# Ledger of designs, part 35: VHH binders against c4kar8

Target 1, 263 residues: c4kar8
Amino acid sequence: MAELSTPSPASPAPLDGGRGDELEKFTLRGARQILQLLQDLITHRGLITAHTGGGHSFMTAVLKVDEERGRVVLDPSPDPQANRRALAAPRLTCVTQLDGIRIQFPLVGLGEGQDKGRPALFAPLPAEMLRLQRREFYRLQVPLAHELSCLLKAEDLARKPVEVSARVIDIGAGGVAVVVPTGAAEFVIGGTLPACRLALPDGEPIELDLEVRNLNRQTQRNGTEQLRVGLRFAALPRAADTRIQRYIFKTERALNAKARGGL

## First folded at step 1 (VHH)

Design y7 (framework vhh_7yz9_2)
Fold by ESMFold2-Fast, scan of step 1:
Structure y7 (fold): chain B 263 residues (1-263), chain A 126 residues (1-126)
Amino acid sequence: as target 1 above (263 residues)
Amino acid sequence: QWQLVESGGGLVQAGGSLRLSCTASGSIFSIYAMGWYRQTAGNEREWVAFITSGGSTTYADSVKGRFTISRDNAKNTVYLQMNSLKPEDTAVYYCARVEYTSYDSSGTYEVYFDYWGQGTPVTVSS
């Protein structure tokens, strides 16, 4: 028997609390650790997906940490509706990645105001942050220059077959996350998309079956909405797995080399 | 980049104890999981223990109940207290930053490291 599937490591969706003991091992609760990790997100200009509930999220960033007032300052969305959803939410679940490591933390008590005359969102410092050092949750953020795509075989809103070319935004050992134009297709969590085609650089497309694991309507920092779909590799042949892992490691190596010396 | 410096190795009789220390320099130590692995003559590297940023500890079956990993974030130091040493514990011990862990279907951890120290030799005589 094959190993039990974990949630797609490529998805930006929040991790389920069903793995409480495993997640606890990687949870930071020290004030100094939390402050340092938030500062690292600022220093590396880490983009954060803030989930507001109901399958909605928006892209934000930590602008500063106000230690004296015990709060974080976040970049508001240019979409007023995304900000209203966030302010109405009892909790934001913030998901980001730093050095290939998944970072997740809650924000409770979100407010709005101004920072140095500019609109800002404020929240108390999180009491905990997850820094998940586990291979199954590793995701490579796909460089835009690679134009990595996956041809999805799905159904439109009228239940008619459609083929949708979706941009791959992250990829891991267990799956991919893709961006689908709004209204291009309908997806059902747990549904299977057969015979999809993943186009990697340097080779023929890989044919594979994908399972829909999560859906998120994300508001980008430019105010544009897009549907993000997390997809699990259902049955991945060894040759396909090898090609995907080779792409991930080759791309990571190139990104690290560029960051360390521009080469 | 990180620099890790190990100390505390040496020669000890079976049943004895040693405490290894590892001091890190570079980025803030407390946000990273840290661990120890060992390399015996003619064998592959095997992980021994790791401690998460939150302080949770995990041990390889071969050392469980005999070794204790701990950390002092104020000193950027991780320790390995080795008790009831056996000749089969003879190895070079390395301190390392944990990059990620993998958990297999048998419930066994596989630990991957991205920064290593120089190693400190431990010899346990019969």
Scores: ipSAE 0.005, ipTM 0.373, lowest interface PAE 10.7, mean pLDDT 80

Design y8 (framework vhh_7yz9_2)
Fold by ESMFold2-Fast, scan of step 1:
Structure y8 (fold): chain B 263 residues (1-263), chain A 125 residues (1-125)
Amino acid sequence: as target 1 above (263 residues)
Amino acid sequence: QWQLVESGGGLVQAGGSLRLSCTASGSIFSIYAMGWYRQTAGNEREWVAFITSGGSTTYADSVKGRFTISRDNAKNTVYLQMNSLKPEDTAVYYCAAGSPEEYLEWLSESGFDYWGQGTPVTVSS
């Protein structure tokens, strides 16, 4: 049984709306909603992966929304080949994130031109945009400066209790993702870790039960392995839920202020 | 120590069909979302299709209407039925398994916890 690592993903993959999918309820078709979302991408300097088909993509950003001409202006790639592929493509699938919320939209009829004398790509405004904003899907990327940790109560290979301090890399309403040192404990998907302690700023650690939902062994680019563990809040007291939501809210406000140059 | 083993790849003529299978070792296959990705030399791995634990399916635009993903929880197996194959479908195909609670991440490589070794598919013109 060979141990094969799966390296970090290269780019977000596009979603395809299929028959019977649940994505329709997350699809925006109102002109004002689309304009506002595109403006939010400009304000947050959102980096967009534009998929041109055939396994090709390039990094871009929305530079401007031209409401009078009904078009978006995009930053061209510094790679001329990427721009040629984009212009030849019948459709671009654009994928980005705002604060952990996935946004995806098509652009059809891409052209090239100039904005204020500089090269630019442009396309008609998309007729629809996907915005997945269910509370259970929202994930705050935890700033490294916060040193957020969760003390996990797990078992070693001999079924003996061990405590593992794990770094929290993201947190949402439904759970956390943590990084665990390789070999520190044994995790079983579906297993419950009782009485774990989540260390949030401004108070005592929160005691909570966590269910193991996923395990991912990643080889870092420096050759070291890390284990990412996805953990669901199995039984969340109201007071704990309130404190977690306050942490997410305050951290989002601080990150948004920093991104706008306020701090 | 959970592993995915792909089978069913090979050489096929344009317009033909292949059925890929991916069998998981382990007792909790039914709670996983399953996906198929493909990769050609020099290109990034691209998503093809996924199926949730509940059976909902989603497909990449390039394969929609031609490929069908399905699962058999009693056999711990996920399938990719590939019809009307084109030379552009030539790639190494990878099976992946991930948690339903990480729905947004399943739609990218980062959402999948387990990966197979890949099975090559060559479509001749």
Scores: ipSAE 0.000, ipTM 0.129, lowest interface PAE 14.9, mean pLDDT 76

Design y9 (framework vhh_7yz9_2)
Fold by ESMFold2-Fast, scan of step 1:
Structure y9 (fold): chain B 263 residues (1-263), chain A 123 residues (1-123)
Amino acid sequence: as target 1 above (263 residues)
Amino acid sequence: QWQLVESGGGLVQAGGSLRLSCTASGSIFSIYAMGWYRQTAGNEREWVAFITSGGSTTYADSVKGRFTISRDNAKNTVYLQMNSLKPEDTAVYYCATDEGWSYDLSESAYDYWGQGTPVTVSS
């Protein structure tokens, strides 16, 4: 049941950096490999962020793989607007993480219908899936029970200062992803948020300057909308970097121990 | 065999316009965030414009209001429409991707870079 994050070292040589060959190495095109990976997402109850374009996404999951009909069955959003955006999109860009590995794939030809009498979304099996096992793309999924937060110093729609307590959903060496309620603050990609405070379980909050890297309006599985914000650490003092790495290591070790005990 | 290829650069007079294109090979272009950078001799690459996989855009202050970034996922292409060009816009322009995961806008954060397309704006 538990999602395990196992970091893997980057394997390509330094001289391979920036080459298209690197991405092709991690692209799965075999039908059996694609089926197996989709089945792994079902088995591990992997949550998928499906991007519909225009900065919009919704949370979904693969409910089943219909190998005979060559299609996947997806959990529709409880928000009808998110489902309408998905059906109108020329393709969905699906993003998830499994055991510390980033998985991405397109879905084209999305339709709606029913599966066993319940509403469902259907799409043909993807022709390719990216399975990117690189240490620098590793993100620890923060357990909800840890209640990790980051106090953001941002601006409202009128450009007035506001403080927003944002929930940290993932964390890595270079930054955090946080979620905020839609409309709580305005963010600009490339903008700097000064003197934000990252609250880790052990010790005082870490004061950080954060740079906004990406924004996505995400419809949750319960139908509520929230803004997902990717934030880069502008500069980390060595002590702060050490504390963040210790938290990641300790949490990963605890998640691995829990998974082994769950057998 | 996944590559980025820039085109559309050239010589133009101040006040003119150019449209740059960056075409990616491969079928998963739509999952990547894309950026435009520029570089003059002896300087580090300067970020110009950024577009996420979801279509959200942002611009450097030096080009805001003059440049527009857009993408066509059906053609695996990102565009940079450059209007009201100035001599200081003279540079080699590069297309880059951070595969949507990076928290960093610096050159070292991007895995894939194109070969560049030169733009010269005469006074």
Scores: ipSAE 0.000, ipTM 0.219, lowest interface PAE 11.5, mean pLDDT 76

Design z1 (framework vhh_7zox_3)
Fold by ESMFold2-Fast, scan of step 1:
Structure z1 (fold): chain B 263 residues (1-263), chain A 124 residues (1-124)
Amino acid sequence: as target 1 above (263 residues)
Amino acid sequence: DVQLVESGGGLVQPGGSLRLSCVASGFTFSSYAMGWVRQAPGKGLEWVSDIYSGGSTGYADSVKGRFAISRDNAKNTLYLQMNRLKPEDTAVYYCARDYEDYWSGEYDTSFDYAGQGTQVTVSS
C-alpha cells in the first residue's frame, strides 16, 4: 500500500471580504441548540463524513449524545487505518446534511472505547455547529446545451499567466464547479483567480474574482481524466448576483417542467 | 421532502449477482452526487461507491472491480450492480445523497440518507 503520510498543507485563511465571513450568522453556539441538532441527526440517521486532514475521511454517524459526560458517541470506521488517522488528527471536520440543510462541526479530543460492548469513538460536544439552509448551497447541474463557460485567469507550473476556457458543470449562489483539460493550469486551494469571465446565455460575460475551494480528478466513461475545480465567488456585485440567480431560477423551472412532462 | 427508497436486496449465493435500485424524490436528482453506503452486522458504516452529477465514479477498494454504480436521471434512479458477491458483502445498503459544497475546500462532501435501506445477505 502507498503511504499518504504527507499532511495536507495548512488551508489558507479566507481572503478579506470573503463570503465565509457571512457564515458566522449560521453558526450555532448555544449548548441546547447543539444538543438538539445532534439529536436530530440521530433521529434522521444522518450520515456524516468526518475529514481527518491529508485528503482522508471516513463515514460515521452519531450513535448517541452523553449529556452527563458532555460527549458524543460516534460509529467507528470498519477500516482500522481510518480510525487510527482519526485518533491521531488534531481535529475532525464533520459534514452532513439533514433534508438539504448543510451541517458542519469540528470535533477535538477524539478517543476510543466501548459503548454497550461495541467499539465506539468519543469526543467532547462541539462548541459550535454550522447550520446552512438548502438554498445557500444548492447546485444546479448546467445543461450541456447551454454551453456555459468560464474563462479562468490562472497560472502554469512556472507561475506564467495562462487563460483557460473551462466548462461550467454546476452553478449555485456561492460558486461554480468547472472542468478543465488535464495540464491546462495549476490550481492551489485558497488561491484567487482575478478577473475571470463567466458567460451566461443572453448577455455580456460577468467579470468575477474566484477562489479555488476544491480540486477533484474525474475519470470519464471513455477513460480520460479531467480536473474538476470548485470555485467560490470571492466578491459578487449585486447585478451579477441577480443575473446568476435568474439563470438558476429559469433553468431549474425549465428542468422541473420537463421532468413533469411539461413543454 | 427528500425521499430515497432502496430496493433489490435479497438472499443470494456466493459468486452471485444483485442489482440495487434507489428511487429519489423531493429534489433535483440530476444536480446531486449520489452514493451507496453499507453497514454489516456488528460493523460500522462503510462507504461503497459514489457517482458525481457529471458521471465520475468512485469505489471502495473492497468492491472495486466487482460493483458498478450508475444513474438514470430521467427516472431519478440510482443503481448498484453487485457481481461476484462474497459473504463479507452481507449488509444493509443505504442510498445516500451527496451535496458538494464549493466553499469547503477538501471538505466538499456531505451525505444525507433517508429510508430504511435494503438488506443483502450472501450465504449458501
Scores: ipSAE 0.011, ipTM 0.386, lowest interface PAE 9.4, mean pLDDT 78

Design z10 (framework vhh_7zox_3)
Fold by ESMFold2-Fast, scan of step 1:
Structure z10 (fold): chain B 263 residues (1-263), chain A 124 residues (1-124)
Amino acid sequence: as target 1 above (263 residues)
Amino acid sequence: DVQLVESGGGLVQPGGSLRLSCVASGFTFSSYAMGWVRQAPGKGLEWVSDIYSGGSTGYADSVKGRFAISRDNAKNTLYLQMNRLKPEDTAVYYCARGEDFYSETGYDLPMDVAGQGTQVTVSS
C-alpha cells in the first residue's frame, strides 16, 4: 500500500478468547500492578501491536499514564485508515513483550485528541493485563525426519514393568506429547513414569521422570488406532532443561529459515 | 542488560543517501530478528524494515526499492542503507529487537526493545 504504515509480517497474533479461564492465573487485576507494568512499557520504549479486528493492526506505544483521568495515552498510527479502524473498533487487543514475557491487554472506549499539542489516542486504563512467559504455552511440532523418541518405563495390564519406545510428536518447556500403539502399556492420569529416556538428535538420551497429564485415543487415516499421551516433566535438572530449550529453539529457527527460503 | 545504540543519522538533501548502524549488546544477537521503526515529527510509529535471524527481509511499501536492511552477526550490528531519500523520510529511526518463531502451536512475539534513536532530516 502506498506510503502507509504496516506492522512487521511477524507481528504477534492475540490469544484466543476461549482460553480465558485457563489464563486467569496469569491475569493481573490490581490497579497498582497495572500502572507499574504500563510504566515499565514507557521506560523500556516497548513497541505494542494493537489489533483492531478483521485482520487489521497497527504499531503503537504508551506515551504516558494519566492517573488523574484514569487513562492511557497512545501514539497514533501515521496511517489515518488505521486510526479510523481503531476508533471504530469496540475493542483493541494490545500485544507486546518485555524481557521475554508476553503482555496482552484490552482497551475499550478509544478516543482521539491531543497531548502536548500532538495527536494522541486515549483509552481508559485496562481492568486486566495478561502476563505470560512464552515458554509456558509454546510447543514445537517435532519434524518427522528427526525421529525423536522417548523410551517410557511403564506397566502392562498385569502391572508388570514394560519399556515402550514412543514417538515424540510435540515438545515444550513443560513436557512432551507421544504416540504409543494401543495396548502397549497402561497409563493412568496423574501417574508417574520414572527414569524415562528422551532421545534428542544431538548427544546422549536425557533421563527424566514424566507425569501422565492426558490421554487421547486416535484413529489414523489407515484405520490403525494409537494412543496420544501428554507427559509433564516432573523434575527437570537445569542441564536437561537447557538441552531441551536449545533443541526447541534450534529446530524452530531451522523451520523458520526453511519456510522463508522455499519450504 | 540489553542495549541497542543507533548511529549514522544526519541532515541530507533530497535524493541523497545515509547508512544507519545499530550496535547490540546484552543478548545473543544472531538468535533474534532485528528491525527499524521510525517516527516522523508529529506522527506515530511506522515499521520500516525487518530482517530475521535466517536473513529473510521485509520492507514497508513507502521504502521498497530505496532502502536495504542487512546484519553482521560477527559484529552484533544491524544496518539500514537509505537511498533516494525524500522529505517524507524525515524521522527519528529506532533499532528494535524481535523474536521470530514459525509454529502452528506457538506464539510469535513482537519487537520489544528499541534504542534511543537517530535523527534523519531530509531537507533542501
Scores: ipSAE 0.016, ipTM 0.533, lowest interface PAE 7.5, mean pLDDT 79

Design z11 (framework vhh_7zox_3)
Fold by ESMFold2-Fast, scan of step 1:
Structure z11 (fold): chain B 263 residues (1-263), chain A 124 residues (1-124)
Amino acid sequence: as target 1 above (263 residues)
Amino acid sequence: DVQLVESGGGLVQPGGSLRLSCVASGFTFSSYAMGWVRQAPGKGLEWVSDIYSGGSTGYADSVKGRFAISRDNAKNTLYLQMNRLKPEDTAVYYCAAEYLDSSTWYEPDEYDYAGQGTQVTVSS
C-alpha cells in the first residue's frame, strides 16, 4: 500500500477486472478449491464485508453451500436498505480473511430466499476466488509428519545422473527449500534441474523444473552435516501453482488451529 | 484480542514537529505491514505512510520528505515522526495493520486492524 491517492471509503478491492495477469496466479478457478474455501469460511464463521458499489458495504457470512444447486447462501444484513442495495447491485465484491489470508470473490445474480425458515440471500457459486498471501519472504515450514519430498534429477560428484529424494523443509509460492546429505548430488547456483517431481499429500506428483537459488551447509546437533538447497519454480502451470498454494493454505490453517488449542 | 493504541497527537504551530506512537498487542506484530492513515474533518480517509514487515517504507506525496515511519518489532511499536507540519496535516491519525504487504488496492477502511486514533491539530 505505497501509492494511494485520496481513497474513497468502502471502495471495492480489485479482482481480475483490470489487473488480470498480476492477479491470475492468486485466482482459484478449480471447483473443488472454491467449494473447500467456502466451506472453510462456514467452519470458521468468517465474517465477510460485501461491497455493493457506490461506497456501500455490509457485513455478512456464508451460511451454507448448496453444491447440488450450485449456490451459496449468505446472512442478510439487519439493515433492510443494505439488503436492497445488494439486490440491486450487478455484482457483490466479497472480502474476508481466514487465518490472515485475504480472500475475495464476486457474487452475481443475488436473490432473496429463506434458509431453515429464516431470511437469507443467495447467489450462484463464484466462478473464481482470489486468495492473497503477501507476507514478504513468507515460507511455510513443512510439518515433519507430512513427509513432503521432492525427487530431484541432478548429477552426483562424478557427473553421473542421479535421482535424490530430498525432504522439503519449507515451501512458498515461488519455490521450495530441501535438505540432502552432503555429497548426495552436485548443485550449482543458477543451475537448472529439469523434470523434478514434487510430492504433495493429495494426488500425483507435480513435475516441474527447478532453478538452484542458494546453498547452505548445516551441522546438526549430532554432528551430521546436511545441505539445504533453495529451489525456484522455473515454470509452473496454473494447475500446479493452484495445488501448491492450496497445500500451503490448508497446512497454514491447520497449524494456526493447533496454535489456538488443537482445532 | 487485537489492540492498537495511538499516542503523541496534540496541538502544534505550523512548522512544528510531533512524534506519533502506536503500541500493538494481540497479533504477531513483526509479520504485519503497518501504516498510518488520517481523516481530516469532513473528508475521507487518506493513506499517509506504511512500512512492510521487512522494513521498506512508502509515503504519500503530500508528506514525502517531511514524515518518517519506523517500527520496533521487539517493542511491538510503530512510529511516525512528523516534521514541518502544515495546517493541512490537521486530522485524526489512525494506526493500521495490514496482512498484505505492498497492496495498493486496499482502501484504508479495509485494513485488518485499526486503532481509535490520535488527534493532530496544526494551527496558529
Scores: ipSAE 0.000, ipTM 0.117, lowest interface PAE 15.6, mean pLDDT 75

Design z12 (framework vhh_7zox_3)
Fold by ESMFold2-Fast, scan of step 1:
Structure z12 (fold): chain B 263 residues (1-263), chain A 124 residues (1-124)
Amino acid sequence: as target 1 above (263 residues)
Amino acid sequence: DVQLVESGGGLVQPGGSLRLSCVASGFTFSSYAMGWVRQAPGKGLEWVSDIYSGGSTGYADSVKGRFAISRDNAKNTLYLQMNRLKPEDTAVYYCAKDSEIYDYGSDTWYFDLAGQGTQVTVSS
């Protein structure tokens, strides 16, 4: 006989497969960045949900950051069982928000004690913190200093082969946008450009088949016209996909590090 | 309450096709990443595919080129089109809402499994 029960929501369950490389671009690892973010949570009185595993969590807050001892001080739960579960857990997964952005970080080695005569929980500073935006496809605006180019193997109006070196202005997992001088070649939406060469800063150019997705004529401020071409990666090899993703993530992290003083 | 109702599983021969559906309720469907996870007999949960609110998709290497994930935000429905099925695809398939919780210990995302799953059996 089977038990007839109304299903309840299951607790969050970890998966054997992951998306760790995708999250690297949202991960803060610099000690000063982490300290500043924790201090911002104190200043804005951010509430933290600390997940202890097994479907259990409790509400807490950062009371202070002890930079000299390299640890955070957390407000204990009014529920003694929640505190016991937290202390027994191998780690806490802490989830909060700051300025509408979700922030997540692990705490390992939780202990209990007193801070100025009041009960407190203590943990070493996290080695990393995750800043999550809403999950939407976006493209990296290519830094001009990278001089990223794509050699397009196209045709003119008479179907004569022509090669055009195009500047890459943005790049994503699915394709690139390039600019070419108006009239440099004929492009047909839906047409395929075979054996084009994408030049990344590190290593040999990647040979790619590209599909034309959109065309836009732009008049620059100096009066010159450029054609902007949106190109989709067709039949992208695994090795090429890995190199493109690595370039995107590495460049985003470098730009984020520069914006934060190289920390 | 978050509720996910999976359907479309069944018994198929190798090389066959199935389309799984998941009807979601209790949250703003269009705002969350959704995914499919599976559990083969005697194995742990394995991520199969996900789709972000903006439409960007990911696939496990074992299913890439054979499975296609899609969503209909107007109907609060997630789909998994499964083609060229193999005996190794035999599993209970669960629809999952991204909890937005990353488990640092296992280097993977937590998924909120609110449904009973749907059984897929691939055998001759």
Scores: ipSAE 0.011, ipTM 0.275, lowest interface PAE 9.6, mean pLDDT 76

Design z13 (framework vhh_7zox_3)
Fold by ESMFold2-Fast, scan of step 1:
Structure z13 (fold): chain B 263 residues (1-263), chain A 125 residues (1-125)
Amino acid sequence: as target 1 above (263 residues)
Amino acid sequence: DVQLVESGGGLVQPGGSLRLSCVASGFTFSSYAMGWVRQAPGKGLEWVSDIYSGGSTGYADSVKGRFAISRDNAKNTLYLQMNRLKPEDTAVYYCARSDLYEYSGEPFDSWFDPAGQGTQVTVSS
């Protein structure tokens, strides 16, 4: 199965770093700027989703930047299959966020080895990094403490109606990304899930129609695989839009306050 | 003010069992995913198991079927029941809390955890 690189609220741009001139002002190409951004990812323990193609990704992090050798050191997956896919891929598309800023960059020429006695993945420093400060690309990483869930009205493998409680991992103006248990439901890109219920920390669940925009099998840092589903808000009612934006704003403000020294 | 106090380690024979405990304070325990990581002699940190605030659990392949993670939110305590212990389970075991900043929904960033406390588990005769 080939996954088309379809943009969604969870992946707002095609998985490439060179999209037209409209993104040029957000593209970093200076070696020192790239090194500094990678060091910022280390300092903030930034989790990176590394897309290996074919609808697969794994969770990684920058462990080290080797300026003298011009390379980055990444945390390998505990799942050997995820590492094998990464090493076989012609490129990785890496996606992360810092302080609400979406960051994307390609890695080409991935290899494996050891760093201080630990397995590691190595790649040359990226030639460019996108640093997208546009509101439309902002995705709030949902705090685990909020236990934000969405009850999906979907179909199982036999096309029977099924309700699945899915954990919301990120949310933006245009949609959510959710994680569903393996085998709980079948999803079709472009399909509509009617009357789903998004549970925010306050108030009644919001009833929404959701469109499936992408599917991604993501290997977590613990080695488990989960299905990530990107869902677009279809025909979002104004009242629902207001509540979602309020949640995003309030949570973003609280997280930004914490990041600035919310002892 | 976050404090995690691990206990329950010791020396045990292969095939034996141990139950580890972690008493948490300084945060709303029930709101966080919690987990166990370990470091064997001469090796790096290895994620062992986690449990989300909602109760879903995950296990490393090396311990699946032998270890069971659980939590008691009323007592702010995390547990790891370790059965059928093997010499390769010998390690210092650390309790870890998930970071809510930007990384909600992940078990925790165990690879960057500056392990301080811990409880030693030694499996041998």
Scores: ipSAE 0.000, ipTM 0.109, lowest interface PAE 16.2, mean pLDDT 76

Design z14 (framework vhh_7zox_3)
Fold by ESMFold2-Fast, scan of step 1:
Structure z14 (fold): chain B 263 residues (1-263), chain A 124 residues (1-124)
Amino acid sequence: as target 1 above (263 residues)
Amino acid sequence: DVQLVESGGGLVQPGGSLRLSCVASGFTFSSYAMGWVRQAPGKGLEWVSDIYSGGSTGYADSVKGRFAISRDNAKNTLYLQMNRLKPEDTAVYYCAVEGYDTELWSSDYSYDYAGQGTQVTVSS
């Protein structure tokens, strides 16, 4: 089918609504998530481009969320014509960004009035908000300082059992990528490595079965070869899945906080 | 670094009470929804309660009327007052900041940060 080309997170242009199925995984529908995201936009004084159709748009901001009345309050444009176009539009498509993440949401039923004596625009809370995170297929690049390793239970050329401590270079919900010296063990795509042990910070190694998904032989600049092995979690107990996901999200957030200048 | 430090767990008899605390740092505490999730032995994560930045609260049906969530924004601290505890409340309790993009948490909530947890054991 067609490849989805999305604008950068900084782009004000709306994403193609006809590709809704491709964006479903990025769509927030939980009432609490929507309310928190709108509050984040208020806190950051996020500038919103509101598209009224026909190539017209204006700049606005969320002034407040009225949870009791189920409404969002928006800053009107200083341009009266833009406000007239907004009120006449059957739908506003609001586009903004928060910390480099693209946010898009519809507003239907726009009205005008006053908030605390100032002109304001009102709309019912959106039922959905699109939040496009930087990575669609998220894999955490493991920080070197974490020294994550996975003890692989593999076989040599003669099918004899060997144990290899491999460095984990990336990790996701579905698996890990590791690096091993060339010749340390033999791997077969589709083969299962039973009872391997993934060492994460903060606890005992996680025992799990891994399936070999891909192999990539890389030659370093000095001519030394290493083998990169992509491994899928074949069967993951919920407790192990929970711990892996917590590590991923906690580490990514810490990296993002550091990139923003830290605390 | 975002840091959440839970405390207040322990061993208690059925019908007893405990108050859990969570001290948060590394983010603007007052701006985020906060919650408690728990994991009982051999079970998945269960959402227990949350509180919006504005003070609105929610509770799982299993704890409604027995637990009370609160926050002290001046102290960056989240609380869970647990009353009339049952053996079924035995779990590790985790403090969480509502975030986005996780499939681990209760179906309607995304929690990006979780602390080390605090063990609550209710036994007779």
Scores: ipSAE 0.000, ipTM 0.108, lowest interface PAE 17.7, mean pLDDT 76

